# VHH binders against Pleckstrin homology domain-containing family S member 1 (PLEKHS1): the designs that were tried, part 19

Target 1, 116 residues: Pleckstrin homology domain-containing family S member 1 (PLEKHS1), of Homo sapiens (Human) (q5sxh7r14to129)
Amino acid sequence: EVCKQDYFIKSPPSQLFSSVTSWKKRFFILSKAGEKSFSLSYYKDHHHRGSIEIDQNSSVEVGISSQEKMQSVQKMFKCHPDEVMSIRTTNREYFLIGHDREKIKDWVSFMSSFRQ
Below, E stands for the ipSAE of ESMFold2; O stands for the ipSAE of OpenDDE; V2 stands for 0.75 times the mean of E and O plus 0.25 times the DockQ between their complexes.

## First folded at step 20 (VHH; framework vhh_7yz9_2)

Design m2 (from k1 with D99T E105T; at its last look DockQ between E and O 0.36; V2 from the best seeds 0.00; counts 0 for: pae E 2.9 > 2)
Fold by ESMFold2, look of step 20:
Structure m2 (fold): chain B 116 residues (1-116), chain A 119 residues (1-119)
Amino acid sequence: as target 1 above (116 residues)
Amino acid sequence: QWQLVESGGGLVQAGGSLRLSCTASGFTFSKYAMGWYRQTAGNEREWVAFITYEGYTTYADSVKGRFTISRDNAKNTVYLQMNSLKPEDTAVYYCAATTEYDEWTFDYWGQGTPVTVSS
């Protein structure tokens, strides 16, 4: 079942982090995947592009822990750190830019408190 | 109908240089991002370099500062200039193409060109 949905600007694979044109606006749908996990799917024009598995082995935070990466994102998008969330899974880190600190706080809190 | 053909491989002494080419046909080259990979016996293919269709370049740490990827859309060709070559650069080199790199996956692969770097 769908828990949340909204648009974010999504980071590219790490090899392309510094490529501004490689960051893409996607529609995200957060759904329950099990008792204590979520599936965060993303779409372009209603076409499924990928999914992020969020479980006990994942971390979700406001901002970006690496100061140098946070500074790069701030310069690229002229955003405040609390307008970005980081999702770290087993083998990839995703950065989602929402341009709305209340939205970012709401999403991070929801995913963090439910998982605990 | 599509094809990617690598060329320019061969034998070169350590410290030398080599330029690889990959010529595309059967698709609109300017809409594709291009990459180079290499493979040694008994190992998975290793990413070497990537160039987006916008022209942004990125490299594996092991080749940064020594290798340069570039493209010529008029010739449907991507290049890999390899300088200061080392014996550990010995591999079969493959080019690859994709229209979308959200998932770091590739639509087309070449057949490869061998490169041997001797001491």
Scores: ipSAE 0.316, ipTM 0.696, lowest interface PAE 2.9, mean pLDDT 89
Fold by OpenDDE, look of step 20:
Structure m2 (fold): chain B 116 residues (1-116), chain A 119 residues (1-119)
Amino acid sequence: as target 1 above (116 residues)
Amino acid sequence: QWQLVESGGGLVQAGGSLRLSCTASGFTFSKYAMGWYRQTAGNEREWVAFITYEGYTTYADSVKGRFTISRDNAKNTVYLQMNSLKPEDTAVYYCAATTEYDEWTFDYWGQGTPVTVSS
């Protein structure tokens, strides 16, 4: 079941956080995987490039909790903190830049509501 | 036509060092992230190290502190300095080029160079 879809700029692995070119714009599709879980798949030119599994052990929030990282992202991409969402899984933390505060808020709210 | 050519592999004793080189041609080297992978027979290819064209580096935990990846854009070459080699480092080492590092999509692969570390 597809819930949402949109384009976001996806952060790279933590080691390459400051590498601007390692941040990639991808098309994201949010689908329900279970009653309280989602699969967030991303694509390039209709090709599946990866998925983020979001479950009860994950956290989703607007912005970036680390002020240092948030400032870095703002500097790199000239974005507002509210245009970014963080998805922390057991394996990795993702930052997605959407350039639409209301959209980001909506995505975060949606994912949070179903995981509660 | 593009090409990646690895060199520098060989036999070395445990604790020894090797320096691998990979020379690229046929594409804009400076616009690609370069990486090293290794593979043993019957196993999947394992990521070893990567370097972006900005110079950011990352390493697999198994080689961190022992291996160093670097690049020389003027020579279209990426290097892998391997120190403190272990028998478990024995593998065929492959060079790879990509603009999509995080998603394990590679545009170009080398033919590989064998590294054997004896105990």
Scores: ipSAE 0.150, ipTM 0.555, lowest interface PAE 2.2, mean pLDDT 92
ESMFold2 (binder alone), look of step 20: mean pLDDT 83; pTM 0.838

Design m3 (from k1 with E105K; at its last fold request DockQ between E and O 0.11; V2 from the best seeds 0.00; counts 0 for: pae E 2.3 > 2, placed apart)
Fold by OpenDDE, look of step 20:
Structure m3 (fold): chain B 116 residues (1-116), chain A 119 residues (1-119)
Amino acid sequence: as target 1 above (116 residues)
Amino acid sequence: QWQLVESGGGLVQAGGSLRLSCTASGFTFSKYAMGWYRQTAGNEREWVAFITYEGYTTYADSVKGRFTISRDNAKNTVYLQMNSLKPEDTAVYYCAATDEYDEWKFDYWGQGTPVTVSS
């Protein structure tokens, strides 16, 4: 069950956070995995490259909580804080950069509503 | 047609050094992170080192402090300087290119160059 899909710029591992070229644009598909869980799969040229499992233990929010990181992302990509969403899983934190504040808000709201 | 061509492999004594090269063609080198992997017979390939276009590097724990990955973007070449070589480093070394190594999906692979470290 596909819920949403869109393109986002996906953050690299933390050690490469400042590597602009390591941030890659991918096509994301959000699907429900369970009653309160999602699978966020991303693709390159229609090829599946990975997935982020989002459950009740995950955190999803607009922007980046770290002001330092947010400023860095703004500088690198010339984006608004509200054009970014953070997905924190048990193993990793992802930052996804969009180009529409309302879309980001909608994505975050949607995922949050099912996890409450 | 894309191509990755490794060179520099050979036989070396333990404690010795070797420098591998990998020259890329047929794709936009600057858009790819370059990496080295190695494989022994009967085993899976293991990653050794990666370097982004900007020069950010990462290494497997087993080679940290001994191996250095670098790149010359003008020559579309990535290098692996291997110092203090150990018999355990014996393997076929492969060059790889990916636009996102974090995804552990690779777009291009070389044919490999053998490295043998004798005791």
Scores: ipSAE 0.324, ipTM 0.673, lowest interface PAE 1.3, mean pLDDT 93
Fold by ESMFold2, look of step 20:
Structure m3 (fold): chain B 116 residues (1-116), chain A 119 residues (1-119)
Amino acid sequence: as target 1 above (116 residues)
Amino acid sequence: QWQLVESGGGLVQAGGSLRLSCTASGFTFSKYAMGWYRQTAGNEREWVAFITYEGYTTYADSVKGRFTISRDNAKNTVYLQMNSLKPEDTAVYYCAATDEYDEWKFDYWGQGTPVTVSS
């Protein structure tokens, strides 16, 4: 079932990290996928573009732990670290930018609830 | 029907140069991002270079400073200029296209053009 939904600016694949134009606004829908897992799907103009699986093998945190990457994102988007969340999966790392620190905190806390 | 056709491959001495071309048809080229991949026998295709439809370029570490990807939207063509070639660059080179690169996933692939770099 759908738990949360909202817009974020999503990082591109790592090969394009420094390309500001490759960071895209996407609509995200967070759904419960199992007892300790979520599926975070994202869309462009109502078209499904991909999904992020969040389970015990992944991590979600506020900000970006790499100081170099966090500084780059702050420069590109003029944002505070608390306005960004990082999602690491076995296959990829995603950065989502929301210009609302409470929204970021709320989403990270919710997605991390099965680990606390 | 869509088509991607690579050309410009061949045999070249180490230290030499080649320019690969990939000409597209059957889709709106200017709305697609383009990439070059290469493959040696028995191995998976390896990413080499990528150019977005906005014009941003990025390269695999092994080719940075030696290879340049570019595009000419008027000719529906993407290029790979390959300089300072090494025997390790020997492979079949493929061009690929995608209109959305969120998943690093390509919709269209060419047939490949072989490149051999001799010692």
Scores: ipSAE 0.486, ipTM 0.775, lowest interface PAE 1.9, mean pLDDT 91
ESMFold2 (binder alone), look of step 20: mean pLDDT 83; pTM 0.842
ESMFold2, fold request of step 21: ipSAE 0.413, 0.388, 0.377; ipTM 0.742, 0.749, 0.738
ESMFold2 (binder alone), fold request of step 21: mean pLDDT 83, 83, 82; pTM 0.841, 0.839, 0.834
OpenDDE, fold request of step 21: ipSAE 0.164, 0.231, 0.188; ipTM 0.559, 0.599, 0.579

Design m4 (from k1 with E105S D107Q; at its last look DockQ between E and O 0.37; V2 from the best seeds 0.00; counts 0 for: pae O 3.0 > 2)
Fold by ESMFold2, look of step 20:
Structure m4 (fold): chain B 116 residues (1-116), chain A 119 residues (1-119)
Amino acid sequence: as target 1 above (116 residues)
Amino acid sequence: QWQLVESGGGLVQAGGSLRLSCTASGFTFSKYAMGWYRQTAGNEREWVAFITYEGYTTYADSVKGRFTISRDNAKNTVYLQMNSLKPEDTAVYYCAATDEYDEWSFQYWGQGTPVTVSS
């Protein structure tokens, strides 16, 4: 079941972090995957590009905990930390930029709700 | 039918230089990001360098400052200039291509060109 959907600018693989052109706008669909997990799928032009597992072994937070990375993203996109969310999984860290503080807060809160 | 053909490999003394070329056909080269990998017997392929279709370059730590990746879209060719070569750089070098790197994966691979760096 679809819980949320919207566009974000998504970080590239870590090797390309500093490449502004490698950050891509994607359409994201957040769906329940189980009692305490979500699947966050992303698309380009309606074509599925990948999925992010959100469960108790991952973390979702507002902003970026690394000061150096947060400063870089602010410089690249002229955004405030409240307009970015971080998702860390076992294999990768994702940064999503929404340019809307309330949207970011709402999404992070929703995805973290199973830790209640 | 797509192709990636590497050339320029060979035997070189430590401290020397070598330029690898990889010529593409059968796809729109300017829309593809290109990478170089290398492999020694019994090991997984190791990423060496990557260049996006916009021209941004990035390198493995082991080759930074010694290797330079570049591309010439008019010639459908990606290059790897390898300077200050070490025996540890001995490997078969592969070029690879992708039009999508969200998952850091490559769709097309060349057959490889061997490079031997003698001590």
Scores: ipSAE 0.443, ipTM 0.754, lowest interface PAE 2.1, mean pLDDT 90
Fold by OpenDDE, look of step 20:
Structure m4 (fold): chain B 116 residues (1-116), chain A 119 residues (1-119)
Amino acid sequence: as target 1 above (116 residues)
Amino acid sequence: QWQLVESGGGLVQAGGSLRLSCTASGFTFSKYAMGWYRQTAGNEREWVAFITYEGYTTYADSVKGRFTISRDNAKNTVYLQMNSLKPEDTAVYYCAATDEYDEWSFQYWGQGTPVTVSS
Protein backbone atom coordinates (compact mmCIF):
# COMPACT_ATOMS: atom_id res chain seq x y z
CA GLU B 1 0.00 0.00 0.00
CA VAL B 2 1.47 3.27 -1.17
CA CYS B 3 0.97 5.98 1.40
CA LYS B 4 3.01 8.93 0.17
CA GLN B 5 5.45 9.87 -2.51
CA ASP B 6 7.64 12.86 -3.23
CA TYR B 7 11.09 13.98 -4.23
CA PHE B 8 13.77 14.49 -1.61
CA ILE B 9 17.47 15.10 -1.57
CA LYS B 10 18.99 12.13 0.24
CA SER B 11 22.06 12.43 2.42
CA PRO B 12 25.16 10.35 1.76
CA PRO B 13 27.00 8.20 4.28
CA SER B 14 28.21 10.15 7.28
CA GLN B 15 31.81 10.24 6.05
CA LEU B 16 30.73 12.24 3.04
CA PHE B 17 28.22 14.45 4.77
CA SER B 18 29.94 17.62 3.63
CA SER B 19 30.16 16.50 0.03
CA VAL B 20 27.36 18.44 -1.62
CA THR B 21 27.45 16.36 -4.77
CA SER B 22 27.05 13.20 -2.73
CA TRP B 23 23.54 14.28 -1.80
CA LYS B 24 21.24 12.84 -4.42
CA LYS B 25 17.75 13.82 -5.43
CA ARG B 26 15.51 10.78 -5.51
CA PHE B 27 11.86 9.96 -5.88
CA PHE B 28 10.58 8.41 -2.68
CA ILE B 29 7.63 6.11 -2.19
CA LEU B 30 6.43 5.38 1.30
CA SER B 31 4.62 2.09 1.65
CA LYS B 32 3.19 0.42 4.67
CA ALA B 33 5.08 -2.75 5.43
CA GLY B 34 3.34 -3.79 8.62
CA GLU B 35 1.05 -2.51 11.31
CA LYS B 36 3.64 -0.08 12.54
CA SER B 37 6.32 -0.21 9.91
CA PHE B 38 7.06 1.38 6.57
CA SER B 39 9.31 0.84 3.64
CA LEU B 40 10.64 4.01 2.12
CA SER B 41 11.91 3.20 -1.35
CA TYR B 42 13.74 5.64 -3.54
CA TYR B 43 14.14 5.73 -7.28
CA LYS B 44 16.17 7.35 -10.00
CA ASP B 45 14.52 7.56 -13.37
CA HIS B 46 11.95 5.01 -12.26
CA HIS B 47 14.66 2.57 -11.24
CA HIS B 48 14.69 1.35 -7.69
CA ARG B 49 17.89 2.45 -6.01
CA GLY B 50 17.29 1.46 -2.40
CA SER B 51 14.97 1.36 0.56
CA ILE B 52 14.87 2.59 4.11
CA GLU B 53 13.09 0.31 6.51
CA ILE B 54 11.27 2.25 9.18
CA ASP B 55 10.04 0.35 12.20
CA GLN B 56 9.46 0.86 15.89
CA ASN B 57 13.16 1.10 16.49
CA SER B 58 13.51 3.97 14.07
CA SER B 59 13.08 7.63 14.81
CA VAL B 60 11.65 10.23 12.51
CA GLU B 61 11.74 13.93 13.17
CA VAL B 62 11.61 17.31 11.51
CA GLY B 63 15.00 18.95 11.15
CA ILE B 64 18.35 17.70 12.30
CA SER B 65 19.05 17.39 16.00
CA SER B 66 22.68 18.38 15.64
CA GLN B 67 22.86 22.12 15.27
CA GLU B 68 26.20 21.85 13.56
CA LYS B 69 24.88 19.46 10.95
CA MET B 70 21.74 21.50 10.46
CA GLN B 71 23.78 24.61 9.85
CA SER B 72 25.94 22.76 7.38
CA VAL B 73 22.92 21.51 5.48
CA GLN B 74 21.46 25.00 5.42
CA LYS B 75 24.66 26.38 4.00
CA MET B 76 24.96 23.67 1.40
CA PHE B 77 21.39 23.67 0.19
CA LYS B 78 19.96 27.00 1.33
CA CYS B 79 17.05 25.28 2.96
CA HIS B 80 14.96 25.90 6.03
CA PRO B 81 15.45 23.58 8.98
CA ASP B 82 11.81 22.58 8.75
CA GLU B 83 12.33 21.49 5.17
CA VAL B 84 14.49 18.62 6.38
CA MET B 85 13.56 15.41 8.09
CA SER B 86 15.75 12.91 9.84
CA ILE B 87 15.24 9.20 9.73
CA ARG B 88 17.37 7.26 12.14
CA THR B 89 17.48 3.54 11.64
CA THR B 90 19.48 0.98 13.53
CA ASN B 91 22.40 1.12 11.12
CA ARG B 92 22.17 4.55 9.51
CA GLU B 93 20.79 8.02 9.79
CA TYR B 94 19.25 9.63 6.74
CA PHE B 95 18.54 13.25 6.11
CA LEU B 96 15.94 14.05 3.50
CA ILE B 97 15.64 17.58 2.21
CA GLY B 98 12.36 18.71 0.77
CA HIS B 99 11.10 22.07 -0.38
CA ASP B 100 7.88 22.36 1.58
CA ARG B 101 7.79 22.60 5.36
CA GLU B 102 4.18 21.51 5.55
CA LYS B 103 4.87 18.45 3.48
CA ILE B 104 7.81 17.52 5.67
CA LYS B 105 5.68 17.97 8.73
CA ASP B 106 3.00 15.83 7.19
CA TRP B 107 5.43 13.06 6.31
CA VAL B 108 6.91 13.01 9.78
CA SER B 109 3.53 13.15 11.44
CA PHE B 110 2.18 10.37 9.28
CA MET B 111 5.05 8.01 9.94
CA SER B 112 5.08 8.83 13.63
CA SER B 113 1.37 8.24 14.08
CA PHE B 114 1.56 4.67 12.87
CA ARG B 115 4.51 3.85 15.07
CA GLN B 116 2.93 4.99 18.32
CA GLN A 1 35.09 4.48 -25.46
CA TRP A 2 35.43 4.55 -21.69
CA GLN A 3 38.28 2.72 -20.08
CA LEU A 4 39.86 2.22 -16.67
CA VAL A 5 43.30 0.71 -16.51
CA GLU A 6 44.76 -0.35 -13.19
CA SER A 7 48.45 -0.80 -12.52
CA GLY A 8 50.88 -1.17 -9.66
CA GLY A 9 49.88 -4.56 -8.38
CA GLY A 10 52.35 -7.26 -7.55
CA LEU A 11 53.95 -9.33 -4.83
CA VAL A 12 54.90 -7.68 -1.57
CA GLN A 13 55.83 -8.86 1.88
CA ALA A 14 53.63 -8.28 4.87
CA GLY A 15 54.22 -4.85 6.28
CA GLY A 16 55.23 -3.56 2.88
CA SER A 17 53.66 -0.96 0.67
CA LEU A 18 52.22 -0.70 -2.80
CA ARG A 19 50.76 2.13 -4.77
CA LEU A 20 48.05 1.33 -7.25
CA SER A 21 47.11 3.60 -10.08
CA CYS A 22 44.04 3.74 -12.25
CA THR A 23 44.01 5.82 -15.39
CA ALA A 24 40.70 6.75 -16.90
CA SER A 25 39.78 7.66 -20.43
CA GLY A 26 36.67 8.13 -22.50
CA PHE A 27 34.67 10.10 -19.96
CA THR A 28 34.88 13.29 -17.95
CA PHE A 29 37.00 12.04 -15.09
CA SER A 30 36.55 15.09 -12.90
CA LYS A 31 32.80 14.54 -12.73
CA TYR A 32 32.97 11.03 -11.35
CA ALA A 33 33.62 9.61 -7.95
CA MET A 34 36.38 7.06 -8.11
CA GLY A 35 36.80 4.00 -6.01
CA TRP A 36 38.76 0.89 -5.35
CA TYR A 37 37.33 -2.53 -4.77
CA ARG A 38 38.96 -5.86 -4.23
CA GLN A 39 37.95 -9.41 -4.84
CA THR A 40 39.24 -12.81 -3.93
CA ALA A 41 38.38 -15.98 -5.73
CA GLY A 42 34.93 -17.24 -4.87
CA ASN A 43 33.94 -14.07 -3.07
CA GLU A 44 32.09 -10.93 -3.96
CA ARG A 45 33.89 -7.71 -4.60
CA GLU A 46 34.24 -5.64 -1.51
CA TRP A 47 34.50 -1.92 -1.29
CA VAL A 48 37.86 -0.55 -0.21
CA ALA A 49 37.88 3.20 -0.69
CA PHE A 50 36.11 6.00 -2.48
CA ILE A 51 36.90 9.57 -3.38
CA THR A 52 34.44 12.11 -4.67
CA TYR A 53 35.33 14.65 -7.29
CA GLU A 54 35.56 17.21 -4.51
CA GLY A 55 38.17 15.07 -2.83
CA TYR A 56 36.17 13.67 0.06
CA THR A 57 37.30 10.20 0.97
CA THR A 58 35.86 7.22 2.75
CA TYR A 59 37.36 3.86 3.61
CA ALA A 60 36.33 0.41 4.61
CA ASP A 61 37.07 -0.24 8.25
CA SER A 62 39.52 -2.96 7.33
CA VAL A 63 41.84 -0.52 5.58
CA LYS A 64 41.41 2.68 7.57
CA GLY A 65 44.70 4.13 8.65
CA ARG A 66 46.63 2.01 6.19
CA PHE A 67 45.25 2.89 2.78
CA THR A 68 44.92 6.31 1.21
CA ILE A 69 42.93 7.10 -1.88
CA SER A 70 43.73 10.19 -3.91
CA ARG A 71 43.18 11.55 -7.36
CA ASP A 72 44.87 13.72 -9.93
CA ASN A 73 42.30 15.14 -12.26
CA ALA A 74 44.94 16.55 -14.56
CA LYS A 75 46.16 13.03 -15.19
CA ASN A 76 42.75 11.37 -15.04
CA THR A 77 44.22 9.07 -12.44
CA VAL A 78 43.11 7.74 -9.07
CA TYR A 79 45.61 6.22 -6.67
CA LEU A 80 45.53 3.82 -3.80
CA GLN A 81 48.48 4.01 -1.48
CA MET A 82 48.54 0.81 0.50
CA ASN A 83 50.76 0.73 3.56
CA SER A 84 51.22 -1.86 6.27
CA LEU A 85 49.93 -4.51 3.97
CA LYS A 86 48.62 -7.76 5.40
CA PRO A 87 48.13 -11.17 3.87
CA GLU A 88 44.39 -10.63 4.09
CA ASP A 89 44.80 -7.72 1.69
CA THR A 90 45.64 -10.20 -1.04
CA ALA A 91 43.14 -9.78 -3.83
CA VAL A 92 42.53 -8.45 -7.28
CA TYR A 93 41.99 -4.75 -6.98
CA TYR A 94 39.55 -3.04 -9.27
CA CYS A 95 39.08 0.59 -10.09
CA ALA A 96 35.56 1.91 -10.43
CA ALA A 97 33.91 5.10 -11.52
CA THR A 98 30.44 6.24 -10.60
CA ASP A 99 28.25 9.21 -9.88
CA GLU A 100 26.08 7.14 -7.54
CA TYR A 101 28.47 5.52 -5.10
CA ASP A 102 26.10 5.71 -2.15
CA GLU A 103 23.73 3.38 -3.90
CA TRP A 104 26.43 1.11 -5.23
CA SER A 105 25.67 1.89 -8.83
CA PHE A 106 28.90 1.72 -10.74
CA GLN A 107 29.19 2.69 -14.35
CA TYR A 108 32.74 1.79 -15.19
CA TRP A 109 35.15 -0.91 -14.08
CA GLY A 110 38.73 -1.76 -14.81
CA GLN A 111 40.05 -5.23 -15.44
CA GLY A 112 41.87 -5.30 -12.14
CA THR A 113 45.41 -5.56 -10.87
CA PRO A 114 46.48 -8.41 -8.60
CA VAL A 115 48.01 -7.77 -5.21
CA THR A 116 49.64 -10.58 -3.29
CA VAL A 117 50.87 -10.06 0.24
CA SER A 118 53.07 -12.83 1.54
CA SER A 119 53.55 -13.53 5.18
Scores: ipSAE 0.071, ipTM 0.481, lowest interface PAE 3.0, mean pLDDT 90
ESMFold2 (binder alone), look of step 20: mean pLDDT 84; pTM 0.849

Design m5 (from k1 with A33Y Y53S E105S; at its last look DockQ between E and O 0.56; V2 from the best seeds 0.00; counts 0 for: pae E 4.1 > 2)
Fold by ESMFold2, look of step 20:
Structure m5 (fold): chain B 116 residues (1-116), chain A 119 residues (1-119)
Amino acid sequence: as target 1 above (116 residues)
Amino acid sequence: QWQLVESGGGLVQAGGSLRLSCTASGFTFSKYYMGWYRQTAGNEREWVAFITSEGYTTYADSVKGRFTISRDNAKNTVYLQMNSLKPEDTAVYYCAATDEYDEWSFDYWGQGTPVTVSS
């Protein structure tokens, strides 16, 4: 079942981090996948493009911990660090940009409350 | 139907050069990200290079400075210029295409072209 949904600008795989055009606006749907996990699916024009599995081995935080990467994202998108969330999974790190600090805080808090 | 056809592989001595080509059909080439991968027997495919639909290029550390990826949208062709070849570059080289590179997944793959670099 759906817990949250909204648009974010999603980072590409790390090989393409500096390719601004490889960052894509996606529609995200956050759903419970189990008692302590979420599935975060994303779409382009109603077509499913992928999913991010948020579980006990994942981390979700406001901003980007690497100052160099955070500065790059700020330059590319003219955003505040609090307008970005980072999701680290076992094989990839995702950066999601929303130009709404309250939205970012709300999403990170929500996903963190179910992991505890 | 779509098709990716690699060519230009073969036998070359160390220090030599090869230019691989991959000609596409059956999809709108100019909208696709193109990549090259390589694989030796018993190993997973190794990423070599990408070129985006907008022309941004990136390379694996092991080939940077020696290999150059480029595209010619008028000919529906992506190239890999391989210079200063080493025996460790010996592999089957695969061309790949995706309209969006997101989950390490490509929509289309060629059958591969073997490259052998002799000592």
Scores: ipSAE 0.189, ipTM 0.583, lowest interface PAE 4.1, mean pLDDT 88
Fold by OpenDDE, look of step 20:
Structure m5 (fold): chain B 116 residues (1-116), chain A 119 residues (1-119)
Amino acid sequence: as target 1 above (116 residues)
Amino acid sequence: QWQLVESGGGLVQAGGSLRLSCTASGFTFSKYYMGWYRQTAGNEREWVAFITSEGYTTYADSVKGRFTISRDNAKNTVYLQMNSLKPEDTAVYYCAATDEYDEWSFDYWGQGTPVTVSS
């Protein structure tokens, strides 16, 4: 079941955080995976490139908790903190940059509420 | 048709050095990130090093300080300079290309070149 979909700029692995070109715009599809879990798949030119598994052990929030990282992202992309959402899984932390604060808020709210 | 061709593998003594090369064709090399991976039989492929189109480099902890990844866009080639080699570095080394670095998400892979480090 597809819940949401939109374009986001996806952060690279942590070791490439400061590489601007390593942040890639991808098309994201949020699908319900379980009762309280989602699969967030991302695509390049309609080709599946990866998925983020979001479950009860994951956390989603607006912005980036680390002020240093948030400032870096702002400098790199000239974005507002509220245009970014963080998804922390057991294995990795993702930062997704959008261009609409309300959409980001909606995505975060949706995933958070559904998991509770 | 795209192609990645590794070379430079072989037998080397512990403490020795080896330089691997990977030559790319069939795609715009300068726009791609290049990486080196290694794999032993029966094990998962292990990330070794990565270089962005900008020239940013990153290394696995196991090779940090010993290996150096570099690229020559004019030659469509990525290199892996391996110094202070250890027996545990023995593996088939693969070159990979992608426009985005993400685990197990690569556009192109080479055939691999074997590296054997003897004690």
Scores: ipSAE 0.181, ipTM 0.563, lowest interface PAE 2.2, mean pLDDT 92
ESMFold2 (binder alone), look of step 20: mean pLDDT 83; pTM 0.846

Design m6 (from e3 with G54E; at its last look DockQ between E and O 0.41; V2 from the best seeds 0.00; counts 0 for: pae E 5.8 > 2)
Fold by OpenDDE, look of step 20:
Structure m6 (fold): chain B 116 residues (1-116), chain A 119 residues (1-119)
Amino acid sequence: as target 1 above (116 residues)
Amino acid sequence: QWQLVESGGGLVQAGGSLRLSCTASGFTFSKYAMGWYRQTAGNEREWVAFITYEGYTTYADSVKGRFTISRDNAKNTVYLQMNSLKPEDTAVYYCAATTYEDEWSFDYWGQGTPVTVSS
């Protein structure tokens, strides 16, 4: 059931977007929930902190579509756009910052392949 | 027992200024992020400004450049300096405290202080 796992810096709710300290490094576990759906759970010190439900109504992409937001993230974290992935669910948009472009690409590709 | 008490609200003319205060008690103030919200009758509570325990600030677009949030940990107080006030800023303003980690939630809320901006 477990597909992938890695550490990412997770964006906070939109109101706290510009608060650097509100971005939290978490351990993520991607598990397949259905034929075309995933559950992306994140943990702190082995404790489950939340989950992102990814289904056919979600979108996953490398980078951030909004140039303003991308610039802000780059300024805050000194990261490359390709080191960030966006997960847009029905209820919320998440930005996950990694430190490996290839890993980000792989994660996005993997999740996208099962949802199409 | 925890408490958040807002003050400083009142009537002010457009273009005027007000300074709101929120004094906290009953919890470790310095460990909490503090925020200001506002609400008008029949509407949802709107986020206005936020300050982390480290002092990082963020603002709603509607108040950016006009409002300033600050905190004095020695006084367990968070402030909202409101300049260039507009009639659309009229609302009850609430103070909130949170130890944000992963989910957006607030641990404590004040009773609110009314702000009326006349034309």
Scores: ipSAE 0.255, ipTM 0.659, lowest interface PAE 1.4, mean pLDDT 92
Fold by ESMFold2, look of step 20:
Structure m6 (fold): chain B 116 residues (1-116), chain A 119 residues (1-119)
Amino acid sequence: as target 1 above (116 residues)
Amino acid sequence: QWQLVESGGGLVQAGGSLRLSCTASGFTFSKYAMGWYRQTAGNEREWVAFITYEGYTTYADSVKGRFTISRDNAKNTVYLQMNSLKPEDTAVYYCAATTYEDEWSFDYWGQGTPVTVSS
């Protein structure tokens, strides 16, 4: 049921957004969790660290819609907006940095497919 | 075998100050982020302050400018300096530790120290 896997730099909780060292490289495994949902689990050194539940109430987009936040991320990581994806769930907003625009586009398109 | 021991709580008049301490043992303190939470009866624990192992600090809006979190890795201790205390600050205060700065998933919790602010 594994659909995709790769490394991304993951944002911390919003309270720590400006703390560069709080952004962590994680290994992500995307799996189907139900009829119209995904579970995006992430790991450090093969240890499970958490999961992002993506369903019909979630949104996944290329880049960061807040111009202020996008500019901050670009300065912190010297990346292009197309190298970042945003995942907004009911509980939290996540930013994942991939440094490969085509891979970001592919992941966003795939996760958005449950709405098509 | 890990331990988190809070101290410094008690009764204080409004406008006063308290300094809470939390001393850790049984884990490598310098590799952990530390937080303070508080709880009143019948309510969920409320986040108060957090300090990363690198020393970055952040605060809840309700305490910003009045409370200061700090750490002393040589003493395995995290502190919460609480100034300009209000009756609304009355709660049991908990110390917590985690390596999961990005999830707020705390591995260790203290037993809590009560703080009462009266006027």
Scores: ipSAE 0.021, ipTM 0.413, lowest interface PAE 5.8, mean pLDDT 86
ESMFold2 (binder alone), look of step 20: mean pLDDT 82; pTM 0.830

## First folded at step 22 (VHH; framework vhh_7yz9_2)

Design n1 (from m1 with E103Y; at its last look DockQ between E and O 0.34; V2 from the best seeds 0.00; counts 0 for: pae E 2.9 > 2)
Fold by OpenDDE, look of step 22:
Structure n1 (fold): chain B 116 residues (1-116), chain A 119 residues (1-119)
Amino acid sequence: as target 1 above (116 residues)
Amino acid sequence: QWQLVESGGGLVQAGGSLRLSCTASGFTFSKYAMGWYRQTAGNEREWVAFITYEGYTTYADSVKGRFTISRDNAKNTVYLQMNSLKPEDTAVYYCAATDEYDYWSFDYWGQGTPVTVSS
């Protein structure tokens, strides 16, 4: 079941955080995977490039908790803190940069509503 | 048609050095991150090193301080300098290219070059 779709700039692995070119704009599809879980798949030119599994052990929030990282992201992408969402999984932390604060808020709220 | 061709593998004694090369063709090399991976029979492929097209590098803990990944965009080539080799470094080494910058998402793979480190 597809829930939401949008484009986001996806953060690279933590080692490449400061590499601007390592952040990639991808098309994201949020699908409900289980009763309280989602699969967030991202695509490049219609090709599946990966998925973020969001479950009870994940954390989703608006912005980036680390002020240092948030400032870095703002410098790199000239974005508002509320245009970013963080997804922490057991394996990795993702930062997704959008262009609409209300959409980000909506995405975070939607994903959180099923996990809480 | 894209291609990645690894070379430089072979037999080396423990403590020795090897330099692997991977030459790319058929895609815009300078826009891809390049990575080295290794695999032994019966095991999953292991990430070894990664380099972005702008030169940022990262390494697996098992090779950090011993291996160095570099690239020459003019030659469409990525290198893996392997120093202080250990028997546990024995594997088939694969070159990979990606525009995703994730360790599990790749656009292109080489056929691999074998590295054997004897004790």
Scores: ipSAE 0.126, ipTM 0.526, lowest interface PAE 2.9, mean pLDDT 90
Fold by ESMFold2, look of step 22:
Structure n1 (fold): chain B 116 residues (1-116), chain A 119 residues (1-119)
Amino acid sequence: as target 1 above (116 residues)
Amino acid sequence: QWQLVESGGGLVQAGGSLRLSCTASGFTFSKYAMGWYRQTAGNEREWVAFITYEGYTTYADSVKGRFTISRDNAKNTVYLQMNSLKPEDTAVYYCAATDEYDYWSFDYWGQGTPVTVSS
């Protein structure tokens, strides 16, 4: 069921986007939820903090589409755009920073693939 | 057990200033982020300002530059300094608290303090 797990720095709610201290390091566990869907749960100190449901209606991409937001994240974390992934759901947009371009590419490709 | 008590509301002329206070008890205030909301009759509560437990502040566009949120952890109090008030700022103002703002969800709410801005 568990497909991938690793640490990322997770964006806060949009109202706090510019607050560097509101971006939190979380442990993420990616699990299959169905044939073409995933559940991405995140934790602090082994305590479950939330989950992101990723399905065909969600989008997962490398970087951040908004140039203004991407530039802000680059300044805040001194990272390259391909060290960040964006996950948009019906409820919220999440930004995850990995500081490892290969890790980000691997995670985005995995979540974007459908078996069929 | 817990309490959030707002004070400082009242009647003020347009262009004037007012300072709202919200005093907390029954939880570890310094571990909580604090917010101010307001509500007019027939409408949903509108977010106004938020301060994290680390001290970062953020504001709704409609109040930026006019309102300032601050906190005093020694007094378990959050403040909203409201300057250059407009009749559109007339509302009941609520204090709210959360120890986890990842979901933008508040655990505790005050009873509200009414603010009327006359023209």
Scores: ipSAE 0.323, ipTM 0.710, lowest interface PAE 2.9, mean pLDDT 89
ESMFold2 (binder alone), look of step 22: mean pLDDT 84; pTM 0.848

